# VH-VL binders against Nicotinamide mononucleotide adenylyltransferase (POF1), part 9

Target 1, 258 residues: Nicotinamide mononucleotide adenylyltransferase (POF1), of Saccharomyces cerevisiae (p25576)
Amino acid sequence: MKKTFEQFRKSNLLFQVLKGPQHLECQKLFVLDSSFNPPHLAHFQLLSQTIKNFKLKDTRSHVLLLLAVNNADKLPKPASFPTRLEMMCLFADYLQEKLPQSVVSVGLTVFSKFIDKDKILHEQFVKGCSADIGYLVGFDTIARIFDEKYYHPLKISDVMESFMSGSQLYCLARGDCHLSAESQLRYASDILEGKFEPVIPREWGARIHVMQNDYPALRNVSSSEIRNKLKNGQVESLKDELPLCIYDYLINNKTIFD

## First folded at step 28 (VH-VL; from w3 with light chain D28E)

Design ab1
Fold by ESMFold2, fold request of step 29:
Structure ab1 (fold): chain C 258 residues (1-258), chain A 122 residues (1-122), chain B 106 residues (1-106)
Amino acid sequence: as target 1 above (258 residues)
Amino acid sequence: QVQLVQSGGGLVQPGGSLRLSCAASGFTFSEYWMYWVRQVPGKGLEWVSAISSSGYTIYYADSVKGRFAISRVNAKNTMYLQMNSLRAEDTAVYYCARGEYSYAWPEYFDYWGQGTLVTVSS
Amino acid sequence: QPVLTQPLSVSVALGQTARITCGGNNIENKWVHWYQQKPGQAPVLVIYDDSDKPSGIPERFSGSNSGNTATLTISRAQAGDEADYYCQVWDSSTWVFGTGTKLTVL
């Protein structure tokens, strides 16, 4: 992955697919945008609950694992982007086995903001198909996307119109966010009822899907928690938080987070 | 061939103790969650306890919490259920079972042991 | 405590189709698993994840989960299908079995 990443870094490319189909192949596209440092079962939980809740088990879906990389001279925190991309490829193989009806791609982009990611994915991955992009995100990301302070002096309704026309948001309610899990579960209906107008148009509530977290044991699984356990020598409990292929990778490469 | 062979069981008085064993073969035991499920004669199935592949994560049904202890020794391919402070309502056939994942979480039981009767009576 | 409700019994004529239902709160958002248990034997998994079939289970066994009801369907019922059948889910905090259904093949 070092050579492939260096070629991307030296290019003028804004987005590149490194594994799997280069363009959208299915009617449904789900984008899992994360640090993947490392990938873990809570990443898969968000995808699997979306598939279950929206009755997509037998529907052919395209899953894109997307990593945002910086192009600045500042070194990224461990693990390196090539190492993360290697783990993402292992995770893609794992997902492909678990979702035989679906196809999985791995890609990277220079963009950190969702409106920029959405634009480049519609231009270069979806390529004029009429399919919506479904973003699999945490609720704290949804809260940030719709917080007007990040757009001031521009209006959210102006900036986000294109994004909300072509994309949807899926998340699991979490008890460790600023907003309670109950409030998160009502968020989409509160928008539809006009409770955030004029800042957030009510029709956008149809594009936001907050799901009950049906697996609370995975609630606290995160890349940072896993990295902390590995550094503290608490490696046996990681078997309960990771796909086996990722666990084996970490055990055989323990210094990647040093 | 996946095989779960149970041992232990028998008659015990209320307040007594008993340990059940489940010996596994034909698969990599340390990669699977393991379970105990019981069935009162003539009645339905009831989940009792679960233990993760590493042994780090453990669950108990409310009816047995504080009285039963599940454990495993991965080097011996064996799971145990220590049953203490036994009550008449604990009388049942006890099955060990191997768990399997529904995507990101272990939900169902793809292989079962033969069952062991535990009778609690005076 | 979560409850998965099944009919107490279902009867089917030889060669006909049996349907065994499993109801529970929010069951459409749960993966439903099914087990067959013959007298004196351990349960055997026959359906997992609503509709998937383990190796060795006849094609005439199928499953579905729609609305508030999961259904085990046994087409071309045979005498050997006479057994107790249990549905089962993970219910956010526990593993839960249904109440059980005795299938009688006439």
Scores: ipSAE 0.710, ipTM 0.877, lowest interface PAE 1.5, mean pLDDT 90
Fold by OpenDDE, look of step 28:
Structure ab1 (fold): chain C 258 residues (1-258), chain A 122 residues (1-122), chain B 106 residues (1-106)
Amino acid sequence: as target 1 above (258 residues)
Amino acid sequence: QVQLVQSGGGLVQPGGSLRLSCAASGFTFSEYWMYWVRQVPGKGLEWVSAISSSGYTIYYADSVKGRFAISRVNAKNTMYLQMNSLRAEDTAVYYCARGEYSYAWPEYFDYWGQGTLVTVSS
Amino acid sequence: QPVLTQPLSVSVALGQTARITCGGNNIENKWVHWYQQKPGQAPVLVIYDDSDKPSGIPERFSGSNSGNTATLTISRAQAGDEADYYCQVWDSSTWVFGTGTKLTVL
């Protein structure tokens, strides 16, 4: 995987699929964008709860695990990009097994901004076909996307119009966010009510879906939390937070996060 | 083939203790959540306790919290239910069951033991 | 704790279709699972995740979940289908069973 990653880095490609179908094969696309350091069950829960809440069980979908490597020249910490890719591939296999109506791909991109990610996916993955794209993200990511400080002097409403017109955003409410879980759950409705105008158009509220976590045991699961537990030797509980294949990988490679 | 074979149970006086065992075979025991479900004769099913594959995550029904203790020894492919301070209302057939995942969480029970009758009576 | 409400009993003529309902608040946003239990036997899983069937379960068993009601449908009812049926969901930190339905095949 190290060789594969280096090849991508040297290729100057903006996007590349490393595993699974090279192009979109379904009308519905789920993009799971994360650091995958490591992948964990909360990632799967985000996807599975989206499927449940929106009655998508019988809908064929393409799941793209997407890793941004925009700072590839900087040593990623703690796990290297090749290591993350290995875990992503394992996770992809896991998802493929668990989601028989879906196909799973693993992709790399040099873009960190969603607007750029979306653009390159339309150009190189979707390839001009009609698609319903859902981005699976954390709430902090959504909050960042709609923070005007990152767009000044441009307006969010102008810059993100194309992206928001063709995408859905899905996330699970968390207790460890800058906003309360309750506030997170009201975020979309607040937007619809115009509470964030003129910065955020009210109609965008219909495209943002903050879901309640149905599994309390997974609410506090995060890559950083997993890494911390691993460091302090709390490995027993990790089995309950990780797909078995990822757990085994971490147990057999204990120095990954050193 | 998946098999869950139960043992233990019987007649006990109120305030007494019993220990149930569930021996698993035909699958990798250490990879599955395990459960206890009970049924009062002629009545419905009631979930009692759950234990994760690792044994780290445990849940109890409110009716048994503080009195029952679920445990497992993966090396022996066996799950246990220690029942203390037994009450008349604990009288039931107790089933061990294997958990299966609904996507990211174990929600249902795909295999069941034969059941063990526990009778609490003076 | 959520309450799953089932009819106490359902009767069906041989060869006809039986429908057993399971009512609960916001049940449409939950996965519903179904179990069959014959007298003196342990429960057997017949439907999981609303509509999926375990291996060995006849095709005449089906499940659906919409609104506030999940439904177990047994088409072409046979004498051997006479049993108690239980719906079940996960909620918060509890595995919750329905009250159970006695299916009689006439």
Scores: ipSAE 0.787, ipTM 0.909, lowest interface PAE 0.7, mean pLDDT 94
Fold by ESMFold2, fold request of step 29:
Structure ab1 (fold): chain C 258 residues (1-258), chain A 122 residues (1-122), chain B 106 residues (1-106)
Amino acid sequence: as target 1 above (258 residues)
Amino acid sequence: QVQLVQSGGGLVQPGGSLRLSCAASGFTFSEYWMYWVRQVPGKGLEWVSAISSSGYTIYYADSVKGRFAISRVNAKNTMYLQMNSLRAEDTAVYYCARGEYSYAWPEYFDYWGQGTLVTVSS
Amino acid sequence: QPVLTQPLSVSVALGQTARITCGGNNIENKWVHWYQQKPGQAPVLVIYDDSDKPSGIPERFSGSNSGNTATLTISRAQAGDEADYYCQVWDSSTWVFGTGTKLTVL
């Protein structure tokens, strides 16, 4: 992975698929955009609960695990990008086994903003095919996407029109955000009711899907909690939070977060 | 191939104790959540307890909390249910079962033991 | 605690199609699993995740989950299909079984 990542970093490429199909193979695309530091069962929960809640089990879907490699990590000692890409490939194999009717790809991009990710995916992954793109994200990402501060002096309605006309956002409500889970669950309907006009057009609420967390045992599973347990030697309980392949990788490589 | 062999049932007076055992073979026991499910004769199935593959996450039905203790010894491929302060309504056939993941969460029981009758009677 | 309601009994003529329903609050958003239990035996998984079959389960068994009702369908019913059938979900902190249905093949 070190050589592959260095070649990408030295290239002029904006996006590259490292594993799985190079281009979209299904009408429905799920993009799981995360730091994957490491990948864990709560990542899978977001995907699986989206599939269930939106009746997509019988829809053949393409899943893209996407890593932004030029975004600054805010963690004290994050795993290197080559290490994260290696774990993402293991996670992709795990997902492919669990979702045999779907296809899974692993990709990386230089872009951190979702409007740029959406554009490059349409240009280089979807390539003019008709596609329904769903981004699987945390609520803090949704809040950032619709924060007008980040678009000043442009209006968010002008910048985001193309994105909101062709893509959807899927999110599980979390109790560990400063905004309550109840407020998160009402976010889409608040937009539809016009409560954020004129900044956010009300029709955009139809593209935002905040779901009740149906699996409370997984609500506190996070990359940070896993990294802390690994560093503190509390490794046996990690079997309950990780796919076996990721657990085995971390146990055999305990120093990647040192 | 997958086999769950149970032991430890019997007749006991109210307030008494029993320990049920479930010996696993034909699969990597330490990778699976394990469960106890009971059935009053002539009645339906009721989940009793669950223990994660690591043993660190444990669930109990409200009807048995504080009286039953689930445990496992992965080196012996064996799960246990310690049943204390037994009541007449605990009379049932007790099944151990192997859990399997729907996707990210263990939701269903793909293999079952043969069942062990526990009778709580004066 | 959630309740999964099933009919107490269902009868089907030999060679015909049986349908066993399972109702519960918000069940269309839950994965539904089904078990067959013959007299004196442990339950056997016949359907998981609404519609998937374990290996060894005949193709005439199928499952669906829509419209706030999950359904186990047994086509071309055979005498050996006579058994009790239970649906099951996980809900919040609990693994919940349905009330059970006795299938009689006439």
Scores: ipSAE 0.376, ipTM 0.775, lowest interface PAE 4.2, mean pLDDT 88

Design ab1
Fold by OpenDDE, fold request of step 29:
Structure ab1 (fold): chain C 258 residues (1-258), chain A 122 residues (1-122), chain B 106 residues (1-106)
Amino acid sequence: as target 1 above (258 residues)
Amino acid sequence: QVQLVQSGGGLVQPGGSLRLSCAASGFTFSEYWMYWVRQVPGKGLEWVSAISSSGYTIYYADSVKGRFAISRVNAKNTMYLQMNSLRAEDTAVYYCARGEYSYAWPEYFDYWGQGTLVTVSS
Amino acid sequence: QPVLTQPLSVSVALGQTARITCGGNNIENKWVHWYQQKPGQAPVLVIYDDSDKPSGIPERFSGSNSGNTATLTISRAQAGDEADYYCQVWDSSTWVFGTGTKLTVL
């Protein structure tokens, strides 16, 4: 994987699929964008909850695990990009097994901004086909996307219009965010009610889906939490937070986060 | 072939204790959540307790909290239910069951033991 | 916490279609699972995740879940289908069973 990653870095490519179909195979696309440091069951739960809440069990979909690898001049921490990609590939196999109606790809991109990610995916992965794209993200990511401070002097409504018109955002409410879980769950409705006008167009509320996590045991699972547990030697609970393949990988490679 | 073979149970006086066992075979025991479900004769099913594959995560029904203890020994492919301070209302057939995942979470029971009768009576 | 309500009994003529309902608030947002239990036997999983069927379960068995009601459908009912049927869901930290339905094949 190290060699593959280095080839990507030297290729000037903006996007590459490392595993699975090279292009969109289904009309429905789920993009799971994360650091995957490491992948964990909350990532799967986000997808699972989406499938449950929106009755998508019988809908064929393409799942793209996407890793942003920008700032290659800085060493990624704690796990290296090749290591993350290895885990992502394992996670992809896991998802493929769990999702028989879906195909799973692993991709990497140099872009960190969602608008750029979306653009490159349309250009090189979707390739102009009509697609129903859902981005699976954390609430903090959504909060950043709609934070006007990142757009000044431009308006969010102008910059993100194309992105928001062609995609859905899905996230799970969490207790470890800057907003309460209750506030998170009301976020979309608040937008619909115009509470964020004119910064956030009210119609965008229909495209943002903050979901309740049905599984309390997974509500506080995060990559940082997992890394902390590993660091502290608290590995007994990790099996309940990770796919077995990821758990085994971490147990056999304990120094990857050093 | 997946098999769950139960043992233990029997007649006990109120306030007494019993331990149930469930021996698993035909699958990788350490990868599955395991459960106890009970049924009063002629009545419906009631979930009693759950234990994760690692044994770290445990759940109890409110009706048995503080009195029952679920445990597992993966090396022995066996799950246990220690029942203390037994009450008349605990009288039931107890089933062990294997959990299966609904996507990210074990929601349902795909295999069941043969059941063990527990009778609490003075 | 949630209560899953099932009819006490359902009767079906031989060869006809039986429908057993499971009612619950917001049940459409849950996965519903179904079990068959014959007298003196342990329950058997017949439907999981609303409509998926375990191996070995006849095609006559099907499930659906919409609104506030999940339904187990048994087409071309056979004498051997006579049993108790239970729906089941996950909720918060509890595995919840329905009240159970006795299916009689006439």
Scores: ipSAE 0.878, ipTM 0.935, lowest interface PAE 0.6, mean pLDDT 95
Fold by OpenDDE, fold request of step 29:
Structure ab1 (fold): chain C 258 residues (1-258), chain A 122 residues (1-122), chain B 106 residues (1-106)
Amino acid sequence: as target 1 above (258 residues)
Amino acid sequence: QVQLVQSGGGLVQPGGSLRLSCAASGFTFSEYWMYWVRQVPGKGLEWVSAISSSGYTIYYADSVKGRFAISRVNAKNTMYLQMNSLRAEDTAVYYCARGEYSYAWPEYFDYWGQGTLVTVSS
Amino acid sequence: QPVLTQPLSVSVALGQTARITCGGNNIENKWVHWYQQKPGQAPVLVIYDDSDKPSGIPERFSGSNSGNTATLTISRAQAGDEADYYCQVWDSSTWVFGTGTKLTVL
């Protein structure tokens, strides 16, 4: 994987699929964008609950695990990009097993902004096909996307129009952000009611889906938490937070986060 | 083939204790959540307790919290239910069951033991 | 406590279609699972995740979950289908069973 990553870095490519179908094969596309440092069951939970809440069990879908590798000249921390990609590939196999109606791809891109990610995906992955694209993210990511400080002097409504007109955002309400879970759950309706106008167009509320967390045991699962447990020797509890393949990988490679 | 064989149970006085066992075979025991479900004769099913694959995550029904203890020994492919401070309303057939995943979470029970009768009576 | 409501009993003529309902709050956002239990026997999973069937379950068994009601459908009912049927869901921190339905085949 190290060689593969270096090849990508030297190629000046903006996007590449490293595992699975090279292009979109289904009408429905789920993009799971994360640092995957490491991947864990909360990532799967987000996808799982999306399928459950929107009754998509019988809908054929393409799942794209996407890793942003911006600033490739800088060393990522703590796990290297090749290591993350290895874990992503294991996670992809896991998802493929769990999602028989889906196809799973692993991709990497140099872009960190969603508008740029979306653009390159349309250009190189979707490639002119009609698609329903859903981005699976955390609420903090959504909050960041709609923070006007990142767009000045441009308006969010102008910059994000193309993205929001063609995409859905899915997230789970959590208790570890600046807003309460209840506030998070009302976020979309608040947008629809115009509470954030003119910064956020009210019609965008229909494209944002904040879901209740159905599995409390997974609420506190995060890559950071997992890394901390590994450092502290709390290995047994990780079995309940990780796919077995990822657990085994981490147990056999404990130094990857050093 | 998947098998769950139960043992234990019987007649006990109120305030007494019993221990149930469930021996698993035909699958990798350490990879599955395990459960206890009980049924009063002639009545419906009631979930009692759950234990994760590792044994780290445990759940109890409110009706048994503080009195029952679920445990597992993966090396022995066996799950246990220690029942203390038994009450008349605990009288039921107790089933062990294997959990299966609805995607990211174990939501349902795909295999069941034969059941064991627990009778709490003076 | 969350409650899944089922009819106490359902009757079906031999060869006809039986439908057993399961009602609950927000059930449309849950996976519903179904079990068959014959007298003196342990429950048997017949439907999981609303509509999927375990191996060995006849095709005449089907499930659906829409609106506020999940439904177990048994087509071409046979005498051997006479049993108690329970729906079941996951809810927050509990595994919840329905009240159960006795199916009689006439």
Scores: ipSAE 0.880, ipTM 0.936, lowest interface PAE 0.6, mean pLDDT 94
Fold by ESMFold2, fold request of step 29:
Structure ab1 (fold): chain C 258 residues (1-258), chain A 122 residues (1-122), chain B 106 residues (1-106)
Amino acid sequence: as target 1 above (258 residues)
Amino acid sequence: QVQLVQSGGGLVQPGGSLRLSCAASGFTFSEYWMYWVRQVPGKGLEWVSAISSSGYTIYYADSVKGRFAISRVNAKNTMYLQMNSLRAEDTAVYYCARGEYSYAWPEYFDYWGQGTLVTVSS
Amino acid sequence: QPVLTQPLSVSVALGQTARITCGGNNIENKWVHWYQQKPGQAPVLVIYDDSDKPSGIPERFSGSNSGNTATLTISRAQAGDEADYYCQVWDSSTWVFGTGTKLTVL
C-alpha cells in the first residue's frame, strides 16, 4: 500500500478508488467515512443496523469505505495511511463476505468536509446516476455538520442545499454528557417540526436518521479504545470488538500505533 | 464435523452444586462464542449463559446470575457451567451451543450438544 | 421480561402451507432465528437472520420479518416437518426464545 498511497499523494487526483468497482454499481450507496484506525465491529454495526432498520437486506447496496487524507506534510498518527489502507482492504473483504449481495469499494479523498466529499463522489463515483447517497456517521459529526459557526459568514441553508438534496445521514444514538440518547433520537423530528429554523430548514429532517442502538455491548467500541487496549497489552478482549481478520492483523503488527 | 459432547448431569439436592462440561471438536473453538440453553421437560427453551471466544465477556440470565459460573479452557476445547445453590426450578435439560454472528453481534446458535439432564429434588 | 409470543399449536394438511408466527416488541428491527426440535432431540437451526437458510435446509422452508410479526413458512408440508418450532432474537441485554409452537401435520 506504500507505493499506492505515494502515487495518490503525488497526483492531482481529488478522489481515487483503490479496491473494488471504480464507479457506483447499485441504486443505493452507503459511504462509511472514518479514520479506520483501526476498523472495528462498531463500524459494521452502524451499516448492518441501517440495512436492518430500513429494510434493505434484499436490496443490492454499494458500500464505499472512504478515508480522507491530510496534506502530505501532516500524515496523521498513530497508524500510517498505508497501514490504514491495508486494514481497510481487509475490512472490505470482510464486509463483502458478510454482505454477499452487496458490492464494496475502498477509496481515498483529499477532502475533509462532507459537502466537498459529497460533491466529488457525485462527480467521480456516482457519475450522474440518480443515486441516493447515505452517509454513515456518528452523532458528533451530525452536530458539527449543522453548527453554523463552521460556515460563517455563509448561511448553512445556502451552503448545504446541494448536499441535503442528494444525500442522507444515518447515525446510531450514543450516550454522552451533553446530549442524551433520547434527545438524539428526537433530533430529526425536532428539525421537521421547525425547532431549528431559520438556521436549519425543516425539510432537512427527512434526510437525517438517528437509530436506537440495539447492541449496547458495542456502544463503547471505538478506534481510540482499541488502540488503548493494544498499548496496555489487553489483547484478548479485543476479539469481541474486531473482525477476526483485523484482530489478527493487529496482533501481528502491535507497534503500528506507537 | 462440528461436535459438542456434554457430560456432568444428574440428581442433586436443593442447595447443592453441579458442574457441566461441553467438549468441542471439528472447528476452531477459540474463534466462537459459546452458550448454555436449558429446557424444562415439556416446556420451552431458555437461554442461560454466554461466554465470548476469549472468555473475557460473560453474560448470565437474571434467573441464574450469582449462582452459575460459565468458563472455558480454549487449550482443551472445553466449556463449563458451574451451578451452585441449585433450586428445584433449575431442573432442566441443559444444552451447550455454538454461537454465530448476525453481522456485528453473536445472536444465534448453529450447532447444539446432545443435552444433559439436571434434576434438583429432595 | 422480554417475550416472544408464538401460537401454542398449528395444524396443517399434508402438502399444504404452514405459517408459524412470532410476535414481540420491536421485532421488525431484530434479526429473527428459527429452530426445529423433534421429540428427544436437540434443536436444529432452520432459519437465521430472518430469511437465510443453513446448508441442508429444504427450499420449502422460508422466513420473513415485517411489521410486528416474524413468520416461518413451510410449503408443501411433509410428515417429517412435525416438530416444535422456536423463534429467537437478541434483545439488547439477553438472548430470547419464543414460547414455542407445536406443528402437527394432518
Scores: ipSAE 0.686, ipTM 0.867, lowest interface PAE 1.7, mean pLDDT 89

